# VHH binders against THO complex subunit 6 (THO6): the designs that were tried, part 15

Target 1, 367 residues: THO complex subunit 6 (THO6), of Arabidopsis thaliana (Mouse-ear cress) (q8l4m1)
Amino acid sequence: MYGDATNWNEDEYRESILKEREIETRTVFRTAWAPPARISNPDAFVVASSDGTLAFHSLNSLVSQSASFGYSKGQDVMVAEPERVVRAHEGPAYDVKFYGEDEDALLLSCGDDGRVRGWKWREFAESDVSLHLKENHLKPLLELINPQHKGPWGALSPMPEINAMSVDPQSGSVFTAAGDSCAYCWDVESGKIKMTFKGHSDYLHTVVSRSSASQILTGSEDGTARIWDCKTGKCVKVIGSQDKKSRLRVSSMALDGSESWLVCGQGKNLALWNLPASECVQTIPIPAHVQDVMFDEKQILTVGAEPLLRRFDLNGALLSQIHCAPCSVFSISLHPAGVVAVGGYGGIVDVISQFGSHLCTFRSSSL
Short names: E, the ipSAE of ESMFold2; O, the ipSAE of OpenDDE; V2, 0.75 times the mean of E and O plus 0.25 times the DockQ between their complexes.

## First folded at step 2 (VHH)

Design n20 (from n12 with S31R S57Y; framework vhh_7n9e_1; at its last look DockQ between E and O 0.47; V2 from the best seeds 0.00; counts 0 for: pae E 5.2 > 2, grease 28.7 > 24.2, SAP .747 > .668)
Fold by ESMFold2, look of step 2:
Structure n20 (fold): chain B 367 residues (1-367), chain A 119 residues (1-119)
Amino acid sequence: as target 1 above (367 residues)
Amino acid sequence: DVQLVESGGGLVQAGGSLRLSCAASGFTFSRYAMYWGRQAPGKGREWVSGISYSGSYTAYASSVKGRFTISRDNAKNTLYLQMNNLKPEDTALYYCARWLSGTYPFDYWGQGTQVTVSS
């Protein structure tokens, strides 16, 4: 009456289930929109994931795949094939940035292996890694390697991870926020450290360059944000508290276009600063831990340990709240046309139009 | 408060194996690099192995490379050291430690677990 139980290959089925679970346990740590160059796909963006890959996707291709998506056994989110993918790091890739704005812009990534790697974006976008050959990927043009420290017991540390980057092409510099409590300024041409910013008492989450004032800002697990003079390497201001009872990690920071306004994600709060006045003008409570912030002109976008993208004005009024597919969101990226990409837990990326509608939701396939 | 508790030590014959564990509490374990060190009788402390916070990068002292394996389970807040092909010179009190690179001294370490390798 019942069918033959032995006709089914249980080992092959189990292998398929285990692979699907591996994809679902990934995390997207950063998305970044590619420059609108004369490359054939100007709506491209890059996804940096916990498996150490960078994946290039085209919005048009994703929308087309999303429109054809139907019911599939065991799937609740479309799995999209990237246009290109590279294994950029041993361990998670935490951040991506574009260095420069023209056709020769560099795609930069940093990760758990203590390295910054860079490719010419045009060559990356045109290379063919469609076979997912993990041992045969495009060689990076640039490689910056964190200093390895000698410590007690004759210890030699693993290379400290790099959690975030900020770029300043005019000065030929890349700034890194590292797991050794330091930030570094790297000279891109020589590949050497030009300046070390030492003063935090715990690892750094974020770094932002303030080119107009020759400064950088860093945010740390130690509960403080710091402003540094790039010419001297000296800390000129400390924001926040290291007091254990009131200490709130600074997980994310952003400057507005004028570089006069700073927003900090601190625990379950947004702290808004006017830098010329040296004043915290607003603190906005958030129901979940803040994981990323950015400015859209004079409005603040934020995501965190919840499936929501929130938007606030400078007075702290909630302007919009959009449900996101990842249950915990680590990254916001904004296209000048107003399209937003968010990414997070489960390897999920959600692309939201300028009007708040979802253009597509997907998991990026990897090597 | 930060607490590191080692276990799994004992008496082992040369060529044998032991697996050490370090239970961590009082901090976000998955966000820190972790280390094993040891102190032999009458000697100073030595670094043995380190592991990045994700577990993807590991490093070993030359004296233990190929014989010892460091690992971590971030869901269980536990650091491990698998010790194979043990030699009498591996006899020591073994410590796990949390170290923020670029700072000195170590932030935190445990009381240790004794490993004794007989010939």
Scores: ipSAE 0.118, ipTM 0.562, lowest interface PAE 5.2, mean pLDDT 83
Fold by OpenDDE, look of step 2:
Structure n20 (fold): chain B 367 residues (1-367), chain A 119 residues (1-119)
Amino acid sequence: as target 1 above (367 residues)
Amino acid sequence: DVQLVESGGGLVQAGGSLRLSCAASGFTFSRYAMYWGRQAPGKGREWVSGISYSGSYTAYASSVKGRFTISRDNAKNTLYLQMNNLKPEDTALYYCARWLSGTYPFDYWGQGTQVTVSS
């Protein structure tokens, strides 16, 4: 249909192109499944994106929309409207976590602006009937701001970004991995820093809480992982090559349910550590750079700079390789039912069943 | 290996202008705040200007405020310092430096580029 050129609004067209480009270049950095809520949306997850937004999606809604959209093999990825969207950060939102296991949980996000923001999940999940007001003006309940550092010669550091978070509800703590090479322990109740973990020589990519041992683990651009005592703030152990030339950034880490096993994404390798033994027991080569890793019971899931979800056993054997919609995947999130959500480049989220089937593939729409 | 290489220095008359460049390599440039410092003969190092990761925040020493402009091109991994209305007191070796943290501030700096302002 040759659009009537007589009504051509160049400005509108430009805006549309810009918007399209923005959408196409949007990146999902993290997805998180919501705690089971009694009432309305048992299978919901939050998407943190490069535009600083948090988007709430319901799996049921997505599946329904997908079914209606008629997945013809060749059609463009469905653009899904979130149930709720919040502009959480100035700049990219890098991580999202839930603090708590029930409806009273806090939704936490962190981002490039050096802030952690928290909302009551219950309030966040409550759909305002008015479809039109997509922008939720919900004020965060919690706001944590990274410290600026006094440097040499009287200089002041900019606000360091927060690249990752981990939560320990048992201790009432949120841990952050920051661009200033430090990890911070925050008291959720007071909003104050309880402990600072200093020792890395480059910015941190990831942090994981080992609650059973009162420890955190950090991964850094400096090619090392560190284990820290949360009580003393001291580094207990440095994991990684001592050779500076061979140091690959630790981009992601995960603990298994027993908190005895650690997997590290390090370049194009997964390193599996037995923490009690303090030994690397397995190194798994990956064809592409690892961007996220997690445990599914005794299996390792990983994604990265390829459109694949890989599953390994603890011996390093490839169990499955599943094609996923994002060409570069930055996030894996596992639902208790075994469903995996992966998010990545293009603002694309792919929900994959435990059997490797695609339940829903969509592009998360922004404000 | 992390490298910072300064360029653009030289001899200039008072009131003149120079543009310094710092080429960064060996690290993700866009993830670091960058700074210019200088060291005059017989004096200690002093900071001149700083710029945040994205370039959204800039800071200047009082002595150069209004005359110098710091900028960065993250796509080119390059830091810039536009120096206008130069004064003899601006004569110094100018350093590009990466700021990582309070513990390791300016963990890397270049060899410097000499700026000489004649009266």
Scores: ipSAE 0.029, ipTM 0.451, lowest interface PAE 3.1, mean pLDDT 87
ESMFold2 (binder alone), look of step 2: mean pLDDT 85; pTM 0.855

Design o20 (from o06 with A33W M107F V109Y; framework vhh_ozoralizumab_d1; at its last look DockQ between E and O 0.01; V2 from the best seeds 0.00; counts 0 for: pae O 15.5 > 2, grease 24.6 > 24.2, SAP .684 > .668, placed apart)
Fold by OpenDDE, look of step 2:
Structure o20 (fold): chain B 367 residues (1-367), chain A 120 residues (1-120)
Amino acid sequence: as target 1 above (367 residues)
Amino acid sequence: EVQLVESGGGLVQPGGSLRLSCAASGFTFSRYWMYWVRQAPGKGLEWVSEISSSGSYTKYPDSVKGRFTISRDNAKNTLYLQMNSLRPEDTAVYYCATGWYELPGSFDYRGQGTLVTVSS
């Protein structure tokens, strides 16, 4: 059947190509498992993407969809429809965190627009089965906006992006790492900045809260990590090379459960620090640039600019190397059951068991 | 000074139950993850339970899962371990700890421990 070329709509075709390209170039920047809640679906996670959306997925739903799709290991990545999707940011959403550990937790996101937005997780997770309305305009409960600086002529500086967040519910605080080289402590209740941490010479990539010590740690493009006292706002320690020329950006950081150990992603290296001793105890070379790192008990998990999930022991020995679906991986998140979700380029999420089996691989559908 | 004081240990028959308590002082208890660890005779330290600062998250090894329950009362600065269906292999000195990292048994702080003996 010779398709009637007379009805060729060039505009529609262009739009379709653009949409396809958008989908293909979408990147998952962060995944976060939902806190254990009495809620009916304990195995849910949120995906933050480059298009500014937050997508809610249920593992059970994904597995069911995969089974129905006849997904064989060798075929194209399944496109999964999220249970809920929200356009959270203008521009990329870079980080997502839960504020709280139960059903009353807040879902927080930050992005390129220099905003933190928060939703009640309960409300976010409640699937209105009935309304086909793809875009539930859930209004955020919380909105934090980065400060703009007044220039000498009264012009406002661009709003700096927020690249990462950390939460400390005990102190009622959210910490942000911003493009203006500053970290900020926000009071969640008032929505106001409590403290500004100034000292880095370039933009921040990451921030982690050490609540037991009333500290935060920041990683920067300037090649240093800094430890800050949250009460005084003062820098307690600078971690990094003394040689400015050899400084590699600190792209990611993680604390272990005890908050005594820190791992830093620095270029193609992982640096393990004992914080009480203020000592780097191990440097682990990685073949590719590190993009995210976390602890799983006594193990270090890392992903980066390669389609691999690596596990190391604290001595730096490689324990496992698992192929993952994204060719470049930007996020690792660990479920309490030991399951890992990785997200990255192409809008692809790969859910991997502790044994290296793929439970589900999918691309989240776009709005 | 940080202090952790364990209590509630003793002799119990197999299948019996015990409840351990740990009184914490000298730090903001509600801000810290807490742990129970144990050391059996001739063995190293073994992690037996973890609880988050708020108490909303708990984790157990397979060896005690379903039998032990960790809980906390932040108002009383007290950590608890309910031990049910006790077995002879559970015989150990039980310690309350904070800042526990299994790099062979490093703790920021650990109590003096309480002895639990499971014997017929």
Scores: ipSAE 0.000, ipTM 0.232, lowest interface PAE 15.5, mean pLDDT 86
Fold by ESMFold2, look of step 2:
Structure o20 (fold): chain B 367 residues (1-367), chain A 120 residues (1-120)
Amino acid sequence: as target 1 above (367 residues)
Amino acid sequence: EVQLVESGGGLVQPGGSLRLSCAASGFTFSRYWMYWVRQAPGKGLEWVSEISSSGSYTKYPDSVKGRFTISRDNAKNTLYLQMNSLRPEDTAVYYCATGWYELPGSFDYRGQGTLVTVSS
């Protein structure tokens, strides 16, 4: 937006970037299914968006709104009204997780403002809680603030963002992946840092807890994934390219239910690891950059910089490929009943049945 | 010997633009995150921008967001700060710095600074 003659080329580049951002609507960075739909039909999920909001959506409400929308009137995607919305962060909200799996679960979010905020899910979802949030009378139950680093000459570092979270209720912990190249273990009860994981040379994209081994795994812009012992804070293994010339960011990771299988998204590849054997057993090429991965039992779901949800078995065979409404997809979330929510560019969320049929497609409202 | 040398400061009118440079030597520049920090007369130190080692990630405080742009040229070992729409409160000595995320040790390095004066 700057057109000063002394920096003409740079101002033109900045204007182009700002116009590109203006053309892009919001981005959904994460969805999460609300508890406790363990064995019932899926009902509700939460959407974390680039405008810093968390929005609660009910599937029944979305179907009702979809029936009244009138797609034939020249509109491309329904804009759905959420059941509840809160501005959780000053800047993008990058991740949302539930701590616990019942009505007393905490809804946790993290974002660009370097904070984790948490609400009791029941209070967040209930009508009176939404009214109180409009009046700004209800504060988060939990607020964790990333440490700022102070150099010897006295300047404080920028506030590091929090790009991802992993929860481990068994240990009473939440783990954060931060922009200062560190991961942190927080004690949920006290709100204090229990452990700091230092060793990456660039910011972290992802963190996954491995409760059975008292470990966490981190993926970084530095092209490596690392496995850390939670009790000592020491790195026990470095996974991936050590060669700077060939390194690509580790954008996403997931463990299967046994915590023996790890899938890593790195560039245009999925790397499948058997952790007991400490060996990469499979590399699956993907046509677009991988942006999220997860396990559905022994199957791998992946999304990326393309409008496709792909499913693979452990041998790397493609099992299904579903077209998704967002042109670039950042999030997969899976309900135990097999229903999948994906979200991405344009504020678009696509809800897909266990059989691959689209249940609804909508833009998540932020206003 | 680690050396950071800032240049490009001077007197500029409000609303003007200025481009600062920082020439780095004595270390592997492309490995380190780089920073601009400023100190206004009679004030403490304030961070102004950060940039990742590859240059793909940048961050700014609200006071300069949208007006300042940090960049780097790893082939020339040079860090830049493009400052647009300058205001009198931007008057300060500007330093380039590194070391906050460096491992396995913690070393802070900064230059001698370059003075930017914004006045009519």
Scores: ipSAE 0.012, ipTM 0.448, lowest interface PAE 8.0, mean pLDDT 81
ESMFold2 (binder alone), look of step 2: mean pLDDT 83; pTM 0.843

## First folded at step 4 (VHH)

Design a17 (from n12 with S31R Y104S; framework vhh_7n9e_1)
Fold by ESMFold2-Fast, scan of step 4:
Structure a17 (fold): chain B 367 residues (1-367), chain A 119 residues (1-119)
Amino acid sequence: as target 1 above (367 residues)
Amino acid sequence: DVQLVESGGGLVQAGGSLRLSCAASGFTFSRYAMYWGRQAPGKGREWVSGISYSGSSTAYASSVKGRFTISRDNAKNTLYLQMNNLKPEDTALYYCARWLSGTSPFDYWGQGTQVTVSS
């Protein structure tokens, strides 16, 4: 206002507007629920964002703040202070996973800089307040660095990004889906590559460990999903055709708890596979491009380039659709209690109860 | 369906600057590493610069490092090359290309935009 302009600190005002815009243009690529600990909050979760940060939040704190904020559709989204924030990557953090299920679990992230970085979860979570200076002192326990390649015309590839991870604590391994069209098996203890899975013709979107069969599954921009033997690094099965004029990328994959059922998000379709039978049993059309899928027992959850979380049974019947706050949703994380966190465009995280009620909706502030 | 269309070339004096653009369509631009290559008269194609799909990682040929800056705007599906302190040796047809994988060559490149640097 004209009358207020005399009292404005113009630099502080401009900085606050730029910070607000930066928060609003952020994308949340993944959330991960922390494993329950005997002495800590079982509702803790971590948010991985396009600015390279990992932000730790407590659901109990967020629900309390949300009740005070008074949400309604079309109002400003609550900006919540994280319990801790760490600058994990130069450029976007694409995936976040917990390695292990107890207090000794590692928090792992991967990103555009071609690194996996890991911290002991207890050390990450124990700080009361994370100031910007504290971020510079939190050293990762683990750093895995993607190989860099020589290319045509004397080219040196930029560091290939890591788009997704799958953890297998039973074998001491982390599997990564890389922008160089390869998947890699890493030994967590040594930090060395155990195996390279080469055969895809375009970058990988997703990787899933199938420990019961000593296999991994990968999904690629090349329009195929592939099953690999972990002991040989050889491709056992190619799902889909490379000889298509319009390629439907395999953006996302999930295995059920038995590791017998696979769901693939491929373009605007879900494909449900019974792996022991090597048979596609169902194809479910989706109105928008699929960006993430997962199993909830005998049900399939999916999100994508629409503001909806959809739930299907194994016969392809739509059981529910729940409106989400992000206009495009990139990931689903399911808590054992049935609570779902989704993250997406605009830096928005939406936490949804097992009954489809919104528990909280927020953007994470950065320190 | 994949199209890469370069623009912004022209005639420029030594020591001058040009900004090249590459408009991408027919694929998800934000999910590919992008590259600039060039072909000088009587020579083979050579790599100039590369950028990761988010823009956070870049690489440059030694001949252009410190003079050229690669960037991208994923919202506009556009790749850029800012060329400063141009030399006669920079005279070439400049191509943008997408990188398929670390183990495979470039799978597609455009028709190119001509840059001519006079002394």
Scores: ipSAE 0.166, ipTM 0.594, lowest interface PAE 3.3, mean pLDDT 84

Design a18 (from n12 with S31R Y104D; framework vhh_7n9e_1)
Fold by ESMFold2-Fast, scan of step 4:
Structure a18 (fold): chain B 367 residues (1-367), chain A 119 residues (1-119)
Amino acid sequence: as target 1 above (367 residues)
Amino acid sequence: DVQLVESGGGLVQAGGSLRLSCAASGFTFSRYAMYWGRQAPGKGREWVSGISYSGSSTAYASSVKGRFTISRDNAKNTLYLQMNNLKPEDTALYYCARWLSGTDPFDYWGQGTQVTVSS
């Protein structure tokens, strides 16, 4: 009697379907734990997504929402309300980092629009929520804009995207990995480029700062990782096969706490390098394409095009394998307490305890 | 193994419209910026338009801005150029090209498709 198609509000129905599809088709590219200025336990983290948003979540709130949701909804992934959501970029937000470790830390993001934008974390987290949510935009304190290039035939490039960032508060710098094959060192205070690192032959996936040596490392679609001197902008070392046909893209890199050990994700392999010796000491095969990698002391964490978080020792022995909710996982963020957040396909974030148990699994609500 | 194949050119009267297509193969099209250039008889190659890999950013030569629209379909590995209000000065062989910004030569370009605008 009721439920007749003519009795439906088609606009409300359409909006409902579009919201559900928008949530399910999003990708979380990165998460970042907020600095623990007053607390050692993880609580606050930020999620960067393919829709250009940064969403701030409280772990305590997510666990409470998860407990309310779980049994009643069965196997469905909960859609969580963020503490705050801001449209940071036009197009995807690819990376999010905290610059600094105290109350004055900056929240930085970069994206497809070729910008780095930054906000004071305190203002982002503690501002009047009602007013700022209605405005949907918090004005950034910092905006860094990639250069456009002049090229052959009188060409002007479209804006090159920024795929990754690395922060170095000690030198006042942020480093960016750009779609124009260049890495850039930016002075945070002035907002100006301090150095351009040119030499890769294809776009960059990743950049990591090696502050102890005044170097950066970059990974490229060209199948090489490169080490650069920050004072000169010159390439110190090229890490890659002599045979171009065998080169696989360098999607991800991480340094250990000593900055002596480098792990590179290349296709379906991890390559472990001792940098002082300039020696590849181990190659670890992975069943799926590697998308992110990091060190946890003397252990390697990796995620990729599979629903798994893997942990290895430096000899390549698999120590643990944890199932993740995203069918493809794009990033890992590790809190000092050992809690891990992973983000990936379907807009899903999975928060995993230091013991390997799942604390919460969610999608952020749409903006 | 990289191939770029242009199509859609032809003869059109001044004030008319044409849509050019470029079919790309042999590389991950969805991850590269793409460009249109042109070469009139007896002249060098001239840049017309460019588009980022996602389609979020576009750029145009001043001579075509407001008349031409560049677009792409990453699912079909196809680049497009919609040309409106064509002028005799737009008569040229039109090329599809791949260029990594910040480098000197275009990496790859196609055979071209001829556009002739009658006065």
Scores: ipSAE 0.471, ipTM 0.787, lowest interface PAE 1.8, mean pLDDT 86

